# VH-VL binders against S-adenosyl-L-methionine-dependent tRNA 4-demethylwyosine synthase (TYW1): the designs that were tried, part 5

Target 1, 149 residues: S-adenosyl-L-methionine-dependent tRNA 4-demethylwyosine synthase (TYW1), of Arabidopsis thaliana (Mouse-ear cress) (q8rxn5r50to198)
Amino acid sequence: GKIFFISQTGTAKALAQRLHELCASNDIAFDIVDPHSYEPEDLPKETLVLFIASTWDGGKPPKNGEFLVNWLGESAEDFRVGSLLLSDCKFAVFGVGSRAYGESYNAVAKELSSRMIGLGGLEMIPVGEGDVDDGELDRAFQDWCDGVI

## First folded at step 16 (VH-VL; from r12d with light chain W94T)

Design r13f
Fold by ESMFold2 at other seeds, fold request of step 18:
Order: structure tokens, then C-alpha cells, then sequence
Structure r13f (fold): chain C 149 residues (1-149), chain A 121 residues (1-121), chain B 107 residues (1-107)
């Protein structure tokens, strides 16, 4: 399996490391992946993918995830990709955001989930919605992790 | 068993409109991008249009752009082709076609039996 | 628009003979090329996808080869049911296009 972190300030990366350790303690092997160095065309080969993604300025992804997120968005209009590309892939998404962004709150996580479903992926649990400003981020993350495992 | 059944063909006069339906069964219609392909009598195949699985993206051949509209209703497992401003060169058997189930588009594995549209005065 | 040119237009052969059908693309389509069989009054039937892979249920006598701009469909030993029109189709780019067809008829 793969855990992708999409992070500007390191919060999503730290959560990905916590998830990796939690999975290992439950005998579930994952690789932590920085999407900057990942080829999106390899995504159809994955069978289990977890995303921890922050939303940045204007609802946009942090730079390390920009290429992967844009690739997923462009796939929606490519007839050769269609809706079967990720048919063998289970996934889950946890968002790291701030309600101070208003309508852009966790926009990247919500877009990732929508695109993965549209490409045929099986969503294991609803998008986890974390808020860095409300003091409940760790509890939201733990609840999401419990649902994944 | 995968099945595609076209209907709505007939004889119409130039400038008139006609709507074709394609009823699908035997597969999860809402997961598949769908296509229309036509064949003039005694002639080869011409791709007409495509529509994404949720209807959010559509693409048309230049020969029909602006006159034809592809659409779908996933709750009824039905693909549509609205044909306006019909011309003599639109005379053809119209097929709906399903892409193969592979991860990448790899041709059309199922076709309907077709419905004939004749545009004649 | 990518133009596919099939040759010959008509291939007159006897049962048991080998048929070799050609499809040339106006630009490279990589491996994104399918072959279809169509009999009178019927819809096309997918034979070959991605240039060389047989579709489900297609007999081993059908094979495809080629890449880029030059593609071949081979029927190793013609059976009576193989006399039909054959189309190539590219799906490298929209609009999707078909060749004009090769008719394989009984001599």
C-alpha cells in the first residue's frame, strides 16, 4: 500500500508518519510517498492508497502534490482514462485544512476523493475533515485512522 | 449478458429533428463512457460522439458539432442522441457502443444492433 | 484528425488461405489500434485491441501486429465465417477514426 502526503508546512507529512506507524503496529505494511517524486501514471498499479492532504492558498494543493492533483483533474476529460482506471484500487482521504478558508475548507481532499471515485476507485470511508484551528485535529485524525484499519 | 438496444430511427425530412435512445443492460452503465457510431448504407464506420460516465464531459465529431447533443440518464440506463437540423448526409445506421472493461480504453467490445435514420425529402 | 488507410479494398480468397490486411495511420498512434469484423446486417465485432491483443472469445487464427503507423491483421487459415468486412480504428486521439474497410470475399 502507499500513503501520500500533500503538505506545505509539514502537518500532513507528520500525520502520514503517524498513520504509517499505526499501520505497522497492526501488521499493515505501507510506504510513505512524497507525490513530487511519484509518477501519476503508476497509480493504476496501486491496490491500496491513503492520502493525507492539506489545502493551501485559494483552495490549491501544496506544491509537492500539485502535479498529481492536476493529473487527476485532467484525467476526467480524457476518454482513454475513463472511469475504470483505478477499478482495483481502494483508497481513503484525510484532509488537513482550516475553516478560515471558508468554501475552500479541505478543497484538495474533497477533490482527491471525487477524482479517485470518478476513476473507479473504491472509497473505504468518507473523507476525513481535519481543522488545524479548532483543537480537534488529532481526534478527527484518530477517528479516521480507526475507520481505515 | 451485456445488451444495447437502440430505438427512435425512422424516415425524416431535411431540417427536422429526431431523438435516438439506447437502452443498456447487463453492466454497470453509470461507470462507462458511452459513444455513438454511425454507418451510412454501404459505407464505412464514422464515430459521432462520446459522453463521460456522469455526463460532465462530451465530445463531438466535426460533422455533427452544433447539431447533435449526446446525453444520458444513469437512473434509466439510457443513452440519448438528439439530432437537430438533419441533412441527407446524416442518413445512416446509428449504433451505441460500450468501451471494453480494461483499465484503458481498448476499443468497443459491445455494440447495439443499430437503428436506421433516413433523411429524405 | 488521424486518417487510417486500409489496403487492399477487397481481398478475394478461398477457405483455408491466409489473409493479410493492412492499416496505415497518417501519424503515429502508438499501439492504440483496434480491429473489427462486420458481417452484413450485423454490428461490428471487436477482434484485436492495442494492436496485437485478441479480444475475449476471438479464435487464435486472428492475430494483429504493428505499431506506430503500420498495422496488420492476419487470419492464418480462413474459415467460411471469416468472409466479412474488416475495419481498423485508432483511439490515440479524438476524434476516434476508422479505416474505410477491407472486404474479404470468397473467390
Amino acid sequence: as target 1 above (149 residues)
Amino acid sequence: QVQLVESGGGVVQPGRSLRLDCKASGFTFSRYWMHWVRQAPGKGLEWVALISYDGSYKYYADSVKGRFTISRDNSKNTLFLQMNSLRAEDTAVYYCAKRSPYKWFSGFDYWGQGTLVTVSS
Amino acid sequence: EIVLTQSPATLSLSPGERATLSCRASQSVSDYLAWYQQKPGQAPRLLIYDASNRATGIPARFSGSGSGTDFTLTISSLEPEDFAVYYCQQYDNTPLTFGQGTKVEIK
Scores: ipSAE 0.311, ipTM 0.748, lowest interface PAE 3.4, mean pLDDT 90
Fold by ESMFold2, look of step 20:
Structure r13f (fold): chain C 149 residues (1-149), chain A 121 residues (1-121), chain B 107 residues (1-107)
Amino acid sequence: as target 1 above (149 residues)
Amino acid sequence: QVQLVESGGGVVQPGRSLRLDCKASGFTFSRYWMHWVRQAPGKGLEWVALISYDGSYKYYADSVKGRFTISRDNSKNTLFLQMNSLRAEDTAVYYCAKRSPYKWFSGFDYWGQGTLVTVSS
Amino acid sequence: EIVLTQSPATLSLSPGERATLSCRASQSVSDYLAWYQQKPGQAPRLLIYDASNRATGIPARFSGSGSGTDFTLTISSLEPEDFAVYYCQQYDNTPLTFGQGTKVEIK
């Protein structure tokens, strides 16, 4: 399995490391992956993928995840790819956002989930919605982790 | 086991409309982008339109754009082609077609039997 | 749009002979090309996908080759059931397009 973090200020990266530790304590092994160095063409070969993704200014992905997010969007709307590309892949997404952004709240996480589903991925649980401003981020993250495991 | 059955063809005058249905079974219809392909009598194959698995993306051949509308109802496993402002050159057997189940598009592995649309005065 | 030109238009041969059908694309389609067989009154049948891969249940006498703009379908030894019309189809880009067909007929 792979845990992808999409992070600019380090919050999503730290949560990915915490998820990795939780998985290891439950005898579940994952690799933590910076998508900047990941070849998106390898994604169809993955069977289990977890995303921890923050939403950056204007509803955009942080730079380290921009290529992967754009690749997913282009692939999901390409008839040659279609809706079977990720049919062997289970996934889950946790978003790190702020309700102060209004409609852009966790936009990247929601887009990731939509694109993974459109490519045939099986969503394990609903998108986790973390809010860095409400004091409940750690509880939301832990609840999401419990659902994944 | 895969079955595609077209219906709704017939004889119609120019300028009139028809709707074609394609009922699908034997596969998970809601996973598949679907296509219409037509063949004029004694002629070759012409791709007409495609629709994404959830209907959010559609594309049409220039020869039918603005006159034909592709749609689907995943709850009924049915693909549709609404054909308006029909012309003599639309006379053809109309097939619905399913892509192969591989991860990448690799051609159409199943076709319906076709339904004949004849546009004549 | 990408135009596919098939040659020859008609191929008159006897059973047991080798058939060679050509498809030329107006621009590169990489290997995103399929071949279909169609008999009168029937829907097309997929033979070859991705230029060279035989579809499920297709006999070994059918083979495809080529890439880019020039593609070939070969039937190594014609059987009576192989007399039909053959179409190439590209799926590199929309609109999807077919060649005009090559009729393989009994001499």
Scores: ipSAE 0.330, ipTM 0.759, lowest interface PAE 3.6, mean pLDDT 90
Fold by ESMFold2, fold request of step 18:
Structure r13f (fold): chain C 149 residues (1-149), chain A 121 residues (1-121), chain B 107 residues (1-107)
Amino acid sequence: as target 1 above (149 residues)
Amino acid sequence: QVQLVESGGGVVQPGRSLRLDCKASGFTFSRYWMHWVRQAPGKGLEWVALISYDGSYKYYADSVKGRFTISRDNSKNTLFLQMNSLRAEDTAVYYCAKRSPYKWFSGFDYWGQGTLVTVSS
Amino acid sequence: EIVLTQSPATLSLSPGERATLSCRASQSVSDYLAWYQQKPGQAPRLLIYDASNRATGIPARFSGSGSGTDFTLTISSLEPEDFAVYYCQQYDNTPLTFGQGTKVEIK
């Protein structure tokens, strides 16, 4: 499996590292991946993908995830990609954001989930959402992790 | 088994409209991008239009843009082609086509038997 | 628009002979090319996808090769049932386009 972190300030990266350690303690092997260095056309080869994604300025993805998120967005209008591409792939998404931005709250995580479903991916659990400003991020993340494992 | 059945063809005058239906069975229709392809009598194949699995994206050949509308009803497993402002050059057998089930688009593995549209005055 | 040019237009051969059909694209389509067989009064049948992969149920005498702009369909030993028109099709970009066809006539 692969754990992708999409992070500006390091919060999503730290959560991804925590998830990786939790999986290792349960004998579940994952690679932590910076999407900056990942080729999106390799996604069809993946059978299990976990995203920890923050939403940044104006509802945009942090720079390290921009290419992957844009590729997924463009796939909705690409007949070669279609809707069966990820039919062998299970996935889950946890979003890190702030409700201070209203409708942009966890926009990246919600878009990732929508695009993965549209490509045929099997969503393991509903999108997890954590707010960096409300003091409940750790509980939200732990609940999501419990649902994944 | 996979089956595609076109209907709605016939003889119409230029400038008139016609709607074609394609009823699908034997596969999960709502997961597949679908296509229309036509073949004028004695001529080769011409791709006409595509529609995404949920209907949110559509693309048309230049020869039919602005006159034809592709649509679908996933609850009835049916693909449609609304053909307006028909011209003599639209005379053809019209096929609906299903992409192969592989991860990437790899051609059309199932076709209907076609329905003939004749545009004549 | 990507134009596919097939040659020859007509190929007249006897059963047991080797048939070689050509498809040339106006620009590179990588490996995104399919071959179809169409018999009179029937819909096309997929033979080859991604330039060289045989579709399910297609006999081993059919093979495809090439990449980029030049593609070949080969029928190693023609059988009487191979009388048909053969089309190549690219799916590198929209609009999807077909070649004009090669008619294989069995003498």
Scores: ipSAE 0.445, ipTM 0.790, lowest interface PAE 2.3, mean pLDDT 91
Fold by ESMFold2, fold request of step 18:
Parts: structure tokens; C-alpha cells; sequence
Structure r13f (fold): chain C 149 residues (1-149), chain A 121 residues (1-121), chain B 107 residues (1-107)
């Protein structure tokens, strides 16, 4: 499997490292991936993908994930891709956001979920919604991890 | 096993409307983008329209844009083509077509038998 | 709109002969090209996809080649059931377009 982190300040990356450690302690092997160095055309080959994604400036992805998120959006609207591209892929998404952003709260995580579903992916659990400002981020993340495992 | 059955063709005067249905079976209809293709008598094939798996994206050939509407009902495994303001040049056999099951679009592997639309005064 | 021009318009051949059909695109379509066979009163049948791959159940005597703008369908030894009209089709971009057809008829 692969764990993608989309991170501006390092919070999503740190959570991805925690998830990787938790998976390893349960004998579940994953690679942690910076999407900046990942070729999106390889995504159809993946069978299990986990995203930990923060939302930045106006609902936009942090820079390291921008290309992958845009690629997913463009693919979902392309007739040549259709809805079978990711039909062999299971996935889950955890969002790192802030309710202070209102309508943009965890927008990147919600977009990732929507695009993966539209391309044929199987969502294992509902989008995890972390809020850096409510003091419950660690608990929300742990609950999401328990659901994924 | 895969079956596509068109219906609703007939003879109609110019300026009138018809609705074509395509009933699908033998595959998971709601996962497939669907297409209409037509063929005028004695002529070649012309692609008409496509619709995404959930109906959120539609695209039309210029020859029918503004007059034809593609739609679908996934609960009934049915594809539709509403044809308004029909013209003599719309006279054709109309096929619904299914893309191949590969991850990328790779042609139409199944076609219906077609339904004839004749636009004549 | 991408125009596909097929040549020749008609091939008159005998069973056992080799047929070579050409399709030329007005701009590059990469490898996004299919070939279909159509017999009178029937829907088209997919023969070749992505320029060179045979569709499921298509006999080995059918082969496709080419990329970009110039494509070829070859029938290595014509069988009686191969006398039909053949269409190329591009799916590089919308609108999807077909060539005008090549009729392969018995001499």
C-alpha cells in the first residue's frame, strides 16, 4: 500500500509517519509517499492508498500535492479515463483542517474522496475530519486509524 | 450476455421530436460512460453524444448540439436520447454503444441492434 | 474535429488474398485508434483497439499497425466472412470520429 501526505506545515506528514508506525506494529506494510515525487499515471496500478491531506489558502492543496490533486480532478472529467480507472483500488482519506476556514474546512480531503470515488475507487471508511483548532485532532486521527486498520 | 436494446424509432415529420431508449443488461451499467452513434442509410458512422457514468458530464457532436439531449436512469439501466427539432439529415439507424471494460477507453465492444429514425414529410 | 480519411474506398479481392486498408488522421491521434467491421444489416464489430491490439475473439489474421496520423489494418488471408465494410475511429478527443469506410468486396 501507499500513504500519501499532502502537507504545508508538516502536520499531515507527521500524522502519516504515525499511521505508518501503527500499520507496521500490526504487520501491515505501507510506503510513505511525497506526492511531489510521485507520477500520477502510476496510480491505476495501486490497490491500497491512504491519504493524509491538509487544506491551504482558499481550499487549495499544499504545494507538494497540487499536481496529484489537479490530475485527479482533470481525470474525473475525461471520457478516456471513465469510471473504471481505479476499480482495483481501495482508499481512505484523513483531512487536516480548521473550522476557522468555514466552507474550505478540509476541502482538499473531501475533493480527494470525491475524485477517487468518481474514478472507481472503493472508499473503506468515511473521510476523517481533523481540526487543528479544537484540541481533538489526535483523537480524531486515532479513531480514523482504528477504522482503517 | 451483454445486451443493448434500442427502441423508440419511427417515422416523424421535420421539426418534431422523438425519444429513444436503450435498455442495458449483462454489465454494471452505472459504472460505464455511454454513447450514441448513428448511421444514415447507405452511409458511414457518426458519433452523436456521450454521457458520464452518473450523468454529470455530457458532450454532443456539433450536428446535434442544442437539439438533442442525452440522459440516463441508472436505477432502470436505461440510456435516453431526446431528439428535438428533427431534420431530414437526422434520418439514421441510432445505436447505443458500450465502451470496452478496460481501465482506459478502447473502443466500443458492444452495440445494440439499432432503431431506425426516419424524418420525412 | 479530427478527420479520418480511409483508402482505398473499395478493395475488390478474392478469398485467400491479403487485404491492406489505410486510415489517415488530419492530426496526430497517438495510438487512440480503433478498427471496426460492419456487415449489411448489422451493428459494427470491434476488431482492433489502441491501433494494434486485437479485441477479444478476433482471429489472428486481423492485425493493426501505425501511430500518430497513419494507420493500417491488414487481413493476412481473406476468408469468405471478411467481405464487409471496415471503419477506423479515433478517440483522442471529442467529437469521436469515424473514417468514411473501406468496402472489401469479392472480385
Amino acid sequence: as target 1 above (149 residues)
Amino acid sequence: QVQLVESGGGVVQPGRSLRLDCKASGFTFSRYWMHWVRQAPGKGLEWVALISYDGSYKYYADSVKGRFTISRDNSKNTLFLQMNSLRAEDTAVYYCAKRSPYKWFSGFDYWGQGTLVTVSS
Amino acid sequence: EIVLTQSPATLSLSPGERATLSCRASQSVSDYLAWYQQKPGQAPRLLIYDASNRATGIPARFSGSGSGTDFTLTISSLEPEDFAVYYCQQYDNTPLTFGQGTKVEIK
Scores: ipSAE 0.307, ipTM 0.738, lowest interface PAE 3.8, mean pLDDT 89
Fold by ESMFold2, look of step 16:
Structure r13f (fold): chain C 149 residues (1-149), chain A 121 residues (1-121), chain B 107 residues (1-107)
Amino acid sequence: as target 1 above (149 residues)
Amino acid sequence: QVQLVESGGGVVQPGRSLRLDCKASGFTFSRYWMHWVRQAPGKGLEWVALISYDGSYKYYADSVKGRFTISRDNSKNTLFLQMNSLRAEDTAVYYCAKRSPYKWFSGFDYWGQGTLVTVSS
Amino acid sequence: EIVLTQSPATLSLSPGERATLSCRASQSVSDYLAWYQQKPGQAPRLLIYDASNRATGIPARFSGSGSGTDFTLTISSLEPEDFAVYYCQQYDNTPLTFGQGTKVEIK
């Protein structure tokens, strides 16, 4: 399996590391992946993918995830790809966001979920919605992890 | 058993409208981009339009753009083609078509039996 | 749009003979080409996808080859049920386009 972190300030990366440790404690092997060094055309080969993604500046992904997120969007609009590309792939998404951003609250995580579903992925659980400003991010993350594990 | 059943064809005068539907069964319709293809009597095949799995993306052949509208209702497993401002050259058997289940689009593996639209004065 | 030109228009052969059908594209379509069989009063049937892969349930006597602009469908030994019209189709770009067909008929 793969755990992708999309992070500007390191919060999503730290959560991805916690998830990796939890999976290892349950004898589940995952690779932690920085998407800036990942070739998106390899994604159809993946069978299990977990995303920890923050939303940045104006609802946009942090730079390290920008290419992957854009690739997913372009693929979802291509008739040659359609909705079967990721049909062998299970996934889950946890978002790191802030309700202070209103309409942009966890926009990247919601986009990732929408694109993965549109390409045929099987969503294991609903998008986890973390809020960095309400003091309950750790609780939201743990609840999401319990659902994934 | 995959089935696609077209209906709504008939004889109409130029400038009139018809609505075709295609009832789908035997596969997860809501996961598939769908297409219309037509064939004029004694002639070859002509692709008409496509629609994404959720209806958010549509594309049309130039010959029908602005006159035809493709749509779908995933709760009823039904694909539609609204045909306005019909012309004599729109006379054809109309097929709905399902893409192959491979990861990439690789042709149409199931077609309906077709419904005939005749446009004549 | 991409024009597909099939040749010959008609191929008159006997059962047991080898049929060779050509499809030429006006520009490269890479390997994004399918072949269909159509009998009178019936919908088309997918034979070959991605230029050379047989669709599910298609007998081994059907084979496809070529890439870019020049493609061939071969039927190694014609059976009575193989006398039909054959179409090529590209899916490299919209609009999707078909060739005009090759009729394979009994000599």
Scores: ipSAE 0.389, ipTM 0.772, lowest interface PAE 3.0, mean pLDDT 91

Design r13f
Fold by ESMFold2 at other seeds, look of step 16:
Structure r13f (fold): chain C 149 residues (1-149), chain A 121 residues (1-121), chain B 107 residues (1-107)
Amino acid sequence: as target 1 above (149 residues)
Amino acid sequence: QVQLVESGGGVVQPGRSLRLDCKASGFTFSRYWMHWVRQAPGKGLEWVALISYDGSYKYYADSVKGRFTISRDNSKNTLFLQMNSLRAEDTAVYYCAKRSPYKWFSGFDYWGQGTLVTVSS
Amino acid sequence: EIVLTQSPATLSLSPGERATLSCRASQSVSDYLAWYQQKPGQAPRLLIYDASNRATGIPARFSGSGSGTDFTLTISSLEPEDFAVYYCQQYDNTPLTFGQGTKVEIK
């Protein structure tokens, strides 16, 4: 399996590390992946992916995830891949955002989920929606982790 | 098992409109991008249009752009082609076509029987 | 738009002979090339996908080869049911395009 973190300030990365430790304690092997160094064309080979993704700067992804997010968007509009490309892939997404940004709240996580579904991925649970400003981030993350495991 | 059945063809005068339907069965229609392909009598195949699995993306051949509209209703397993401002050169058998079930598009593995549209004065 | 040019336009052969059909693309399409067979009054039938893979149920006498711009469909020994029109089709990019066809007819 792969855990991708898309992180600007390190919050999503720290949560990804926490998820990795939880998986390891349950004998579930995952690699933590910085998408900056990941070849997106390998994604169809993956059978289980987890995303922890921040939303930044007007609803945009942090730089380390920008290429992967753009690749997913381009692929979703590409007839050659269609809705079957990721048909062997299960996934889940947890978003790190802030309701102070209105419509941009967890926009990256929501886009990731939409694109993965559109490419044929099987969403394991609904997008987890974390809010760094309401004091409930850890509870939201724990609830999401319980659903994934 | 897989079936695609076109309907709505007929004889119309230039400048008129016609809508084609394609009813699908035997596969999960809502997972597949769908296409229209036409063939003028005695001529080769010409791709006409495509539509994404949820209808959010559409693309047209230049010969029909602005005159034809592809659409779908996934709840009824039906693909549509609205043809406006018809011209004599639109005379053809119209096929709906399903992409193969591989991860990548690998050709059209199923075609309907076709429906003839004749545009003549 | 990617233009596919098929040659010859007509191939006159007898049953049992080898047929070789050519498709040339105006720019590289990698291996994103399919071949179809069409008989009068019927819809096309997919024969070959990704330049060289036989579609489900297609007899072994049909084979495809090539990549980039030059592609070949070979029918190793023609059967009576193989006399038909054959089309190549690229799916590297939109608009999707077909060649104009090669008619394989009985000599």
Scores: ipSAE 0.437, ipTM 0.786, lowest interface PAE 2.5, mean pLDDT 91
Fold by ESMFold2 at other seeds, look of step 19:
Structure r13f (fold): chain C 149 residues (1-149), chain A 121 residues (1-121), chain B 107 residues (1-107)
Amino acid sequence: as target 1 above (149 residues)
Amino acid sequence: QVQLVESGGGVVQPGRSLRLDCKASGFTFSRYWMHWVRQAPGKGLEWVALISYDGSYKYYADSVKGRFTISRDNSKNTLFLQMNSLRAEDTAVYYCAKRSPYKWFSGFDYWGQGTLVTVSS
Amino acid sequence: EIVLTQSPATLSLSPGERATLSCRASQSVSDYLAWYQQKPGQAPRLLIYDASNRATGIPARFSGSGSGTDFTLTISSLEPEDFAVYYCQQYDNTPLTFGQGTKVEIK
């Protein structure tokens, strides 16, 4: 399995590290992956993928995830890729955002989920929606982790 | 187990409209990009249009662009082809086609039996 | 648009003979090429995908080869049921296109 963090200020990365520790304590081995150095064409080889993704100002992905997110969007428009590319891949997404941004609240996490589903991925649980401003991020993350495990 | 059943063909005059339906079963229709392919009597195969799994992307052959509209209703497992401003050269058997289940597009592994559209005065 | 030119238009052979069918693309399609068989009154049947891979249930006497612009379908020893029309199809880019067909008929 792989845990991808898409992070601007380190919050999503820290949550990914926490998820990694939780998985290890349950004898589930994962690699933590910075998508900046990941080859997106390898994604069809993955069978279990977890995303922890923050949304940057204006609804944009943080720079370390920009290439992967763009690749997923381009693949969704390619008939040769279609909706079966990721049919062997289970996934889940937790978003780190702020409701103060309105429509952009967790936009990157929602886009990731939509694209993974469109490419054939099997969503394990609904997108987790974390809000950095409401004091409940830790609880929302823990609830999402419990659902993944 | 996989079945594609086209319907809605018939004889129409030039300039008229016709809608074709393709009812799908035996696979998860909402996961598949779908295609229409036609064959004029005694002639070869011509790809007509494709639609993405959710309907967000559609592509058409130049010969039908602006006149035909592909659509789908995933809740009814049905693919549609709305054919407007029909011309004599649109006379053909129309097939709906399903891509093979491999990760990459690898040809059409299931076809319907086709429905004949005849456009004549 | 990528044009596929099949040759010959008609191939007249006897059972047991080797059939060699050509498909040439107007530009490279890499390996994104399929072959279909069609009998009268029937929908096409997928034989070969990605230039050289046999589809499920296709007998070993059918083989495909080629890459780029030049492709070949070979039927090593014709059976009576192999007399049909054969089409190549590219899926490198839209519009998807088919060749004009090669009719394999009994001599």
Scores: ipSAE 0.364, ipTM 0.753, lowest interface PAE 3.0, mean pLDDT 90

